# VH-VL binders against q960a1r229to459, part 15

Target 1, 231 residues: q960a1r229to459
Amino acid sequence: LKGDRIELLLPKNIDQFKKFKKDRTVISSGLITRFVSTRNPKEFSQKWISTKYVKEFNEITVNKDSVVVGAALNIQKMADTLTSSLSINIGKEIDSFIQKFSSPQIANFATWTGAIISGAKSSLSVSDLLILFNVLDAKLTLLNNSGELTQVAIEEFAEKKLFATHTIVNAIFSRSLTGFLFCLKLGETSEQDSTNFNFAALVGNQVSRIFVGLGGQPKRLTSLEVHIDAL

## First folded at step 8 (VH-VL)

Design p10 (framework fv_ramucirumab)
Fold by ESMFold2-Fast, scan of step 8:
Structure p10 (fold): chain C 231 residues (1-231), chain A 120 residues (1-120), chain B 107 residues (1-107)
Amino acid sequence: as target 1 above (231 residues)
Amino acid sequence: EVQLVQSGGGLVKPGGSLRLSCAASGFTFSDYAMNWVRQAPGKGLEWVSSISSSSSYIYYADSVKGRFTISRDNAKNSLYLQMNSLRAEDTAVYYCARGYFDYYYGMDVWGQGTMVTVSS
Amino acid sequence: DIQMTQSPSSVSASIGDRVTITCRASQSIRSYLGWYQQKPGKAPKLLIYAASSLQSGVPSRFSGSGSGTYFTLTISSLQAEDFAVYFCQQSYRTPWTFGGGTKVDIK
């Protein structure tokens, strides 16, 4: 099979992960065992690094002013954390919106990180999870190839295509968000088969956040936000 | 070698109980969701239950909800199905199957099957 | 629940024939569809995942296509060992549901 071998590293903490990440592909433990079991020649040439045993990728921390969700957690665990940690009105809308774009199967098994990166890479289709993160003013903790941690807004992550140079460690949401969240998804067929429209607005917060998705990255409607905040 | 080996099963009267076991080897059991799928004699496949790798998420078919309990012991690399209040319509070959949890979804490794017969 | 309608229920074909089996979902399942082969007295075997990806170790004469609500499994040149029942399965939403099966009899 060309003689190439798969190299899989299993760091036990964030410092080991920082030291050994380098040019390796980040993967969940489930995907690792799948690749080993498929006996695919292409997979055997890859260098992999696991997040399975690194606390920061797997933890949920609810602080006074913020909630932190590790990058290896699935969409449903993220949703459950947000609905129980944010205001009741915002939590109800998050739960309702996720049910419209993600089946329970997908939500319980797919990582939120995979969905966010997929959405950020797309130039043609809308991403429902990405617009939800945009309207909630999510911040991402990122690790670069030099082992440095940075925190960036989700809008910056998508716009600058930081998925190409950084690893997502966790997402941080403010518990100070208030007001009314409204999310809308419109599509005639599945996202893979057709162009969709989505919309998300947070109004009644100290600063309104309004986004529309017509294909690719969600667009922030800053002029509409200024007008609404002036009312 | 990746494999699932099943045990348990047998003949039981209506209202009885049985516990099925599925032993995994050749892969990291704790990384995979697991499933039970059954097939009545001469019939098609029917999904029964699924359990996530951590046991945090469990699903049941409506036909077995409240009667069957799926569980796993990751330290023992084993999956279980506790079947209570068995009915004649539960008669089937029961398969355990490994979940395929990427974009593709599917069950890529299957046990050999265990026959459960509910009859008086 | 998502209903999977599979056709035909049975087909008789000669060695070397091309066989096509169809599966239709009652709502879009994107590409969350697998195809399984079940030989008499044996457990099902995964052939195709993600609607069109060939499982490792499965002969290249098997192929899958489709997305959304309409899917096909094709066997380009039937062999004697392809005598089996074939099932499609959606994994987009619980309950996971299977098609009714297609029995391929080689005459």
Scores: ipSAE 0.006, ipTM 0.443, lowest interface PAE 14.3, mean pLDDT 81

Design p11 (framework fv_ramucirumab)
Fold by ESMFold2-Fast, scan of step 8:
Structure p11 (fold): chain C 231 residues (1-231), chain A 120 residues (1-120), chain B 107 residues (1-107)
Amino acid sequence: as target 1 above (231 residues)
Amino acid sequence: EVQLVQSGGGLVKPGGSLRLSCAASGFTFSDYAMNWVRQAPGKGLEWVSSISSSSRYIYYADSVKGRFTISRDNAKNSLYLQMNSLRAEDTAVYYCARGYWDYYYGMDVWGQGTMVTVSS
Amino acid sequence: DIQMTQSPSSVSASIGDRVTITCRASQSISSYLGWYQQKPGKAPKLLIYAASSLQSGVPSRFSGSGSGTYFTLTISSLQAEDFAVYFCQQSYSTPWTFGGGTKVDIK
């Protein structure tokens, strides 16, 4: 630093965000202190823009066929939304999975987008939230550096490393998902694993989505069918 | 410059087939959902079909199901509408439009329109 | 299917007038509503998305409001270039449906 000032912009809607983003570093207001603490001072960005107060990044919309969760919402609000809007069998497993692998403090403070991005970047550990989004066939609405919006599958987002060129606006989940959701995490420690094995499967009469995580992006098992008998 | 340019319209007889094309430029085509919307002469707008960026999600209006097929070629930045078993009621200007899977952000870029006339 | 009803079907107005167009959905659509402008022989142009968000490049005299089943588009001070047909569109559930249109004519 040569006595330079840090400038943080707090846009209130997506049009302001598009107009003022330019080359600014995108942050969540809740993570600004942590970002500063861990960043090398020589690489410290002096021009930042926050998603925290952007109207469209904080919206939750329940449609007949889908549920939309804004990018600035924390993991717990996302989980609560999905448990209330998806089938009861899927919702119960989502709530159980989040509670088992994320402390209440983390779930109430960390954004789901932060967890998805860190999972997509990782080559050594798999993200619990990334595998969950994969099994639920989540779609992401993305904003590029030219102010253009697009929608992609979560698998495509991670595979093409779109976190490097795009800002996440929201996640979209289908309300047509039915069946039994099963999530399993194996590792040395449940809460502090850097390298682990994760498994997630959504199984119904007409659908089977099965993913495994062995470090890096979760891989889909298209040739494996799981038979689950509810008694 | 963000642009959609349409081609392939014309006059066809009832029961005939026609294929419409929409060429995208000035943006990353593979990032967007695409739509076909039609407008009969002097009438309002009617949604026809939508396709997601990956082609995984496709929707049709009931009036065209089984007769029309939407498709895209992301390598060629092109959207298509294959129209079979055409009826007089399909006579309209057909627009291609850029959008999003759930349409929350609307359809923000439109082609110039292609006239399709179905008559004897 | 969700039915979208626009009123009025037409309105005659003078430059400088405030024009309000209403759109009513047959069931709640939250904020999944857009407003479009169409001039004769031209493709529609997006004005408002998410019921109340102004599209980039659209003049600030255009505004949208409402949620659920009742929505309005307001043009606060009508200009010569605003004489056109306006359509609302719901994107809450497939099939996507448009309102019947409102024609804004010069008085």
Scores: ipSAE 0.000, ipTM 0.432, lowest interface PAE 16.1, mean pLDDT 79

Design p12 (framework fv_ramucirumab)
Fold by ESMFold2-Fast, scan of step 8:
Structure p12 (fold): chain C 231 residues (1-231), chain A 120 residues (1-120), chain B 107 residues (1-107)
Amino acid sequence: as target 1 above (231 residues)
Amino acid sequence: EVQLVQSGGGLVKPGGSLRLSCAASGFTFSDYAMNWVRQAPGKGLEWVSSISSSSRYIYYADSVKGRFTISRDNAKNSLYLQMNSLRAEDTAVYYCARGYYDYYYGMDVWGQGTMVTVSS
Amino acid sequence: DIQMTQSPSSVSASIGDRVTITCRASQSISSYLGWYQQKPGKAPKLLIYAASSLQSGVPSRFSGSGSGTYFTLTISSLQAEDFAVYFCQQSYRTPWTFGGGTKVDIK
């Protein structure tokens, strides 16, 4: 209200985003990222950057062995992409699971990136989307404050709280993950309810991935995976 | 059938430049991420750089950042590594390799290797 | 950077022997580990991906196991064509890093 101007930047591609982001601290909230100048902290204007129009953050690329989903896409678009790109059995379970934890309004308006960051930050509740990414062996392409790209497993992103220091560019899913996917969510349906317990298992002849959410980040059941893979 | 054939390489003085090429055949090159991996004489393997199928995502080892540039031409089914400001420690056999699961699990198809020697 | 440590650095074995090679990561890498075979003068060949999945065309005598920080490659009955150097590699995060290699040579 006092005449301070807010500058909204709408970069069209990742190079424009990198040039503005370089050497600046980033505070991310869904599609909008706030920047704080580290060179001149006496600047009177606050700068906001929208990832909504960054071309690379809105891309879907289906390769022979992987599918890439841009960070600005909503949960439903991500789900539709995965169900059409992964095996039919895995796709059916993804569609079913998302319908159980996300209303149509949430799925069509909330970004998957916002949901993943919220899940990774939480110490009190489990995250259904985060456990889905864990069981699907998702990798994230991240951009650091120096403008460098890094790829990390979803498990490292959550464990090391990389949301505090990096911007998510996209998620990468392997198209070679085959087998039986089973996901479970337990909780009430009231407005105050969140998932109290969740579980996800991908069991195939390649490798088994089994996770349980009991509070905070999902825990991998490595001993059970070894036992099942030995059969 | 599925093959990567490399060319380029040779002897160059410190500070010099060299460009390596890798030609793909037997598969749809534009569907795969590609990698450069090197091996110094009698030593182990060291990852150098990776490029996504579209060229939008590029990664470098810290030892080569600012000196090497990875690129690809999908219309020509070719991968390149432009090496500038070469140092003695860059002496190695350089391999191009196809990404398995687009950076996830490793590299399933490799070129025959190209020797790069940096010596006065 | 994630450091990958292989042991042993070399092993002498006879045809028919069971050979075991281990790989340790300096931090947990889940199952993002591959195993490669390299014969003298040749490029590496992918044997195992995702710690335990056998690459198409690779003989069933090769197997991989482990997760987190400790991984094992086993050759159940060594054949003449298996004398080579073996490398593990993590793909958990960039930079991708390789183990120092294990040379399997004839006894």
Scores: ipSAE 0.084, ipTM 0.670, lowest interface PAE 6.2, mean pLDDT 83

Design p13 (framework fv_ramucirumab)
Fold by ESMFold2-Fast, scan of step 8:
Structure p13 (fold): chain C 231 residues (1-231), chain A 120 residues (1-120), chain B 107 residues (1-107)
Amino acid sequence: as target 1 above (231 residues)
Amino acid sequence: EVQLVQSGGGLVKPGGSLRLSCAASGFTFSDYAMNWVRQAPGKGLEWVSSISSSSSYIYYADSVKGRFTISRDNAKNSLYLQMNSLRAEDTAVYYCARGRWSYYYGMDVWGQGTMVTVSS
Amino acid sequence: DIQMTQSPSSVSASIGDRVTITCRASQSISSYLGWYQQKPGKAPKLLIYAASSLQSGVPSRFSGSGSGTYFTLTISSLQAEDFAVYFCQQSYSTPWTFGGGTKVDIK
């Protein structure tokens, strides 16, 4: 293995990540070097940077009106944070829905960021985590190659394919979301398998958010939202 | 009483520097994101900069990037805006404003404003 | 950048009138919209957040509606103290941008 040709940087904070990112490929794991074959080193990326050990990407901040979940955290840590910080009705549905698409083994290992990016990249498959972020009106803090931070809604991130030009730093959820959350997935019974169809609706006093996934990016049912909000 | 009290404005020549201060009281300063918003005489509102509760995330308007620096001291309940290389176009009343991290809830508490005049 | 267009730029109305101000975003901003009131020589005051939620202490005659690209602020029965400039603001993505403002004159 030509170690000098295969570089994996493990920054410890966001300032180091900004300085070292440059043209490097972003990964969520710190274990890449254990699996790189010495037989064909030139077939692999030579410049890698990990989010796994960046302090700010591993932070959970529960503020009075919002909850912030770092990009390097696994799905279970994200789920636990949301279920404990959002309203009881919304939290229960989040917990129930996540258990249907992610087993405990997957949820404790996989990052929520990896699942979101995978879902946003797919044009054929539905993404359960992506539709959940859509219905919860999640915002993402993104870092560009110039070291600049921006915030965007999850719908914009997916629609504009911002995963190609930005690194996700964290997800931001409103703690003032109220109403009834209902999520559904139709497909294989195994929690680890892909879904053929999904649906998510948050119905509140003055605002409704309704999404359907038939393959690719979830579609917002704005006409139905207007009708329900008028009731 | 929840309030923000501003100071540090004045008249400065082009190329000069000023530091604005915003002192918070009546709430837990370290729980809130803070913002600077400016308004040129007779014009509308323009967002300048934002800083998260822990200073981990900072944003600037393109017009001030590289010239202005936002900072905060949570132990002193204070927000600052260091303005360097000032231009005539920076002439405005500058407001500090309290925000929540997601900004979904808007900016609910504002300082009284500080006039900054950049003129020869 | 997301551009926020307000209409009308000014309106003259009598006490008791219903006043409606509109705000259009150049792209969808979901419900990430606030409405602010600014009186001459004073700092802006938050009236509505999240497109439709009334800020604590704001009179119930103020209401907000809309989502996506089209938003409205309504004053159901204009009072003398409502003389002000009103601004919408998107917080969907940086840079945060304000509308050009609507001046409400009581006549």
Scores: ipSAE 0.007, ipTM 0.513, lowest interface PAE 11.1, mean pLDDT 83

Design p14 (framework fv_ramucirumab)
Fold by ESMFold2-Fast, scan of step 8:
Structure p14 (fold): chain C 231 residues (1-231), chain A 120 residues (1-120), chain B 107 residues (1-107)
Amino acid sequence: as target 1 above (231 residues)
Amino acid sequence: EVQLVQSGGGLVKPGGSLRLSCAASGFTFSDYAMNWVRQAPGKGLEWVSSISSSSSYIYYADSVKGRFTISRDNAKNSLYLQMNSLRAEDTAVYYCARGYMGYYYGMDVWGQGTMVTVSS
Amino acid sequence: DIQMTQSPSSVSASIGDRVTITCRASQSISSYLGWYQQKPGKAPKLLIYAASSLQSGVPSRFSGSGSGTYFTLTISSLQAEDFAVYFCQQSYSTPWTFGGGTKVDIK
């Protein structure tokens, strides 16, 4: 039935969050997550869990070779963190690119986690934040239904649709990435035809990462990377 | 240059107190969780305590709970371990180390170590 | 508490040998495992984080593998500077626990 109140659970740390989801399937969309019992699928539950106040989901940790951005942070805070902690060439391009696909209102209120999940679910449109994570070789720390933490590459997260079974805890970016970052977004959606392409390339002296978005998941241009790396 | 420099060790009688200090330089101290790890002579490593970047999350090993207090002063780039009611079993080299426990990263920067000897 | 069992306790190997050290957790820790090297009289040094990620500045002959409860550290071609004690450490949940250590003695 309908008309019952929704119970909102507000865990304060990751251990409390794990306790709430230990025996449940998680469906996540931004900061509000819906849980369903996996042992008793007919059991009625109107329990929602917010990641907004989980301490570990709101933390930023800058290490010598990496930067960690908590899952509950908004797009602008993520951009500011990457701009200040990655090389100046890479950071400036990140900030510039984000400003082109996200308005200040959206960037200051929407979580980067929500945007990544939205992009990973899409089969028709390109995702600018997703291609940015791909070119930066982002890793995600995920929490599964059994309360276990694991780390996956952003490409694996999207390909295996892990947003259906896991909760994002944070994103991890390497500070050892060097070279020049180039990001491009082409075209706009229209009623007749949509030309919607994006492109991201990180070109360094030792390794290159090149991706193109034509709709759905970005595709890595490995042959072009091999050619450029040989120079 | 990223480094942690320790001070404050020494010889103390059982039941006594010592305060260890760890001074950070070359990085933004307030962005990192910090840890204390000890090693008894000829033995392995034992985690003692951890403190998050904001001091909001603090953990202690059961063997030191109620006796040791971890703290930090982000304005002074310093980490502290106040050790009270010391026992012979607390005799060890104490290391401060940078890194957030509960994340996939380990402790990547370590202090030189400070010897603490508890003897009658 | 999560107990970390490390084996062997010691190994004597020649320069150029492949050395493998094993670490077992009493319960699943996913990939939240680090490997540390400690030389006599010095502080530990991080070699591997997240079970398999090589720390910056660490030689490529070091590699880590495993997930869940079973982990290995491999040194593909042992060098003279690899004389040390190696420790695994879980960072999944408190208390953060270390393995007992493996002493690698280079002949």
Scores: ipSAE 0.007, ipTM 0.420, lowest interface PAE 13.3, mean pLDDT 80

Design p15 (framework fv_ramucirumab)
Fold by ESMFold2-Fast, scan of step 8:
Structure p15 (fold): chain C 231 residues (1-231), chain A 120 residues (1-120), chain B 107 residues (1-107)
Amino acid sequence: as target 1 above (231 residues)
Amino acid sequence: EVQLVQSGGGLVKPGGSLRLSCAASGFTFSDYAMNWVRQAPGKGLEWVSSISSSSSYIYYADSVKGRFTISRDNAKNSLYLQMNSLRAEDTAVYYCARGYWGYYYGMDVWGQGTMVTVSS
Amino acid sequence: DIQMTQSPSSVSASIGDRVTITCRASQSISSYLGWYQQKPGKAPKLLIYAASSLQSGVPSRFSGSGSGTYFTLTISSLQAEDFAVYFCQQSYSTPWTFGGGTKVDIK
């Protein structure tokens, strides 16, 4: 239901997605309205594919050891899934974090995938969702242009800029994570506020995971982890 | 109690057909991808087919493409394998198994197995 | 198709021994590897997923390591109940393929 000059394809499964993707731009469901405002209607220049209705991108799987969250799900659905499936201490911090930093409008309508990609692309601003994925040791299932699936750590996805060459299928979180999760953000939530700082730490009887965001990719504080684990 | 209970095996002549069933209980069946894996007598494991939770994504081993059809009925918590044009080399114990695709792809819950014998 | 080669095909070991089974992929599969245990007359049981993650309820004497093309399953101190055949399986690309299996016999 788009105008004649803009072709929007709505694949319903991965096979249709692969077929439709050839030479076409992929957009997240949360960004559709931004890109159709005031364009020259005489020029047919783009074919767009939405991930919103791809069934595999909307699946949630909770196993004994892992939680899988499909790429087209919104931030709130992702947060609810993690809160109900991870340890009480981790889940409470995730809930608190989302409530403080994501409005209901954003959390219920923006995809977590869009937020992660935006965070990974930015060289100046911090991303609260990206640092949360880093501290939780999130893995991403990616689909390349040859139709092959691969798995990467969230840190590798951002460092190698894999958003340019791959489509995110889902995120995978370990249910074996234990300990105390702590998240902090200082500064304004504006995308243009380069003085923003965030911090996330997962500390327990296991090896600690500690990250700081000063703009762009969160940095792992490996030396601090070694000191804390030695205590 | 999370479990998968299988039925529908038996003895069939080459060229015949069988339909295997796998009934799930103790978990939300519609949240999980499902698999069929077979094992010929005295041999190793061979993956046969997989179906995603919504039936949108289906894979087959080359040895069974065009002959076998995997399907599921989420309302009945059941998985099926329709086996047509059976050959002697299809003789095996067939297992249904719960799993999903991606990094943590693993089949963590298995049915008891159903024997399928194809002989003249 | 990705070929999975296991070695050894069989091993005999005493209770308390360290047993190592290897699995080699014909191409890089990252960490998309699982290990399964199968006892006589029973369905397989998942031991390890994602190359190194221990499945819930599996004893800590089992561990997995490796990435890319070379993987190992280690049983640090073999017990009587570990008599079984062990299989690796890649989940990187369809068709999903299993190794040929390694039979572990207790001397």
Scores: ipSAE 0.006, ipTM 0.426, lowest interface PAE 13.2, mean pLDDT 80

Design p16 (framework fv_ramucirumab)
Fold by ESMFold2-Fast, scan of step 8:
Structure p16 (fold): chain C 231 residues (1-231), chain A 120 residues (1-120), chain B 107 residues (1-107)
Amino acid sequence: as target 1 above (231 residues)
Amino acid sequence: EVQLVQSGGGLVKPGGSLRLSCAASGFTFSDYAMNWVRQAPGKGLEWVSSISSSSSYIYYADSVKGRFTISRDNAKNSLYLQMNSLRAEDTAVYYCARGYITYYYGMDVWGQGTMVTVSS
Amino acid sequence: DIQMTQSPSSVSASIGDRVTITCRASQSISSYLGWYQQKPGKAPKLLIYAASSLQSGVPSRFSGSGSGTYFTLTISSLQAEDFAVYFCQQSYSTPWTFGGGTKVDIK
């Protein structure tokens, strides 16, 4: 260790987060975010900010038509929230799929935001959590370096590499999703093994969402969706 | 179950003072930012003031700066608005509301409103 | 100050009709916009936050869209209980400002 001092800031709410962030560019790595000078981008602050204790990043809100899951929550808490809030069929498959790519130890420790950011950054491997968010039509609430909040589709977040310029506040899932969810991961049972193929399909009476992962961003199979929806 | 109950309104002469109170129940008051919003008779909504959960961040509309003071007592689950140097144009129904108007979440729980009339 | 302009100021529609209310900001406010419903003699009720997110307990016939300077609130099939005044509100910067309101009358 170099003997350099790092000051860890522990804001309790988003007001404090904005104050600690003032005039600094924020670079997010899940629960820990590092400040970078907005005035001089090459001058790095030794101040780090934790999102772990920010109230708004730890909230779960179940609305009539949507479920909101805070950014600081772990993968298991997210899964539990979705399984209790979405249809039984969809919830059961979510829980089953998560258990295939994340051990109980990982799921109870790692944040879903860390996993999503890691998946979005990769150009060589597939991401199981990212394809799950894609098939569920997840949206993310993002905070930019100017303090503005915006909502983007998961596909846009990954494609535009918004993890480089934004902090994830929460994920939003529709409670109006209908049909059967099927997820598949081709690989070994070890969580350390690289995933070289994954697949997720939500097949309903009127609408279908079908994605395949072969490396990098999941691809939506729109032609197959049209064919299935015609049946 | 979750509710805000207001008190403290009334008729006051120009230059007078009033203190509005808002009592919270059914939720953890200390976890939420709180707001005061007013509505003049037959007119639209006007934001007056906001206070963060810890009282670290306080905001006021320009029309009330220096005259009104927002405060809270988390131990008593209560929000207050101290109104000094009242003017005729301050006549309105005043609402307290829970929420983060500077962020993702809006004001989701509102008090019943308290009428403040400033007249000679 | 950011000025919020709503249109129309009033609309008269039949039960079952699709009603669209618009809100224009004098400068870009990203997605920092909420929609509120106020019935006569009552406090406002939050319908939509973050421009497009439906508040818990609000009927699915209400939806919000838009970003930047142009926003819409849509009621897909107007019901008798939807007679009310609707307000948009920006939360982008102080002072937080509301639109002038849109009164929805059922024919």
Scores: ipSAE 0.000, ipTM 0.409, lowest interface PAE 15.1, mean pLDDT 79

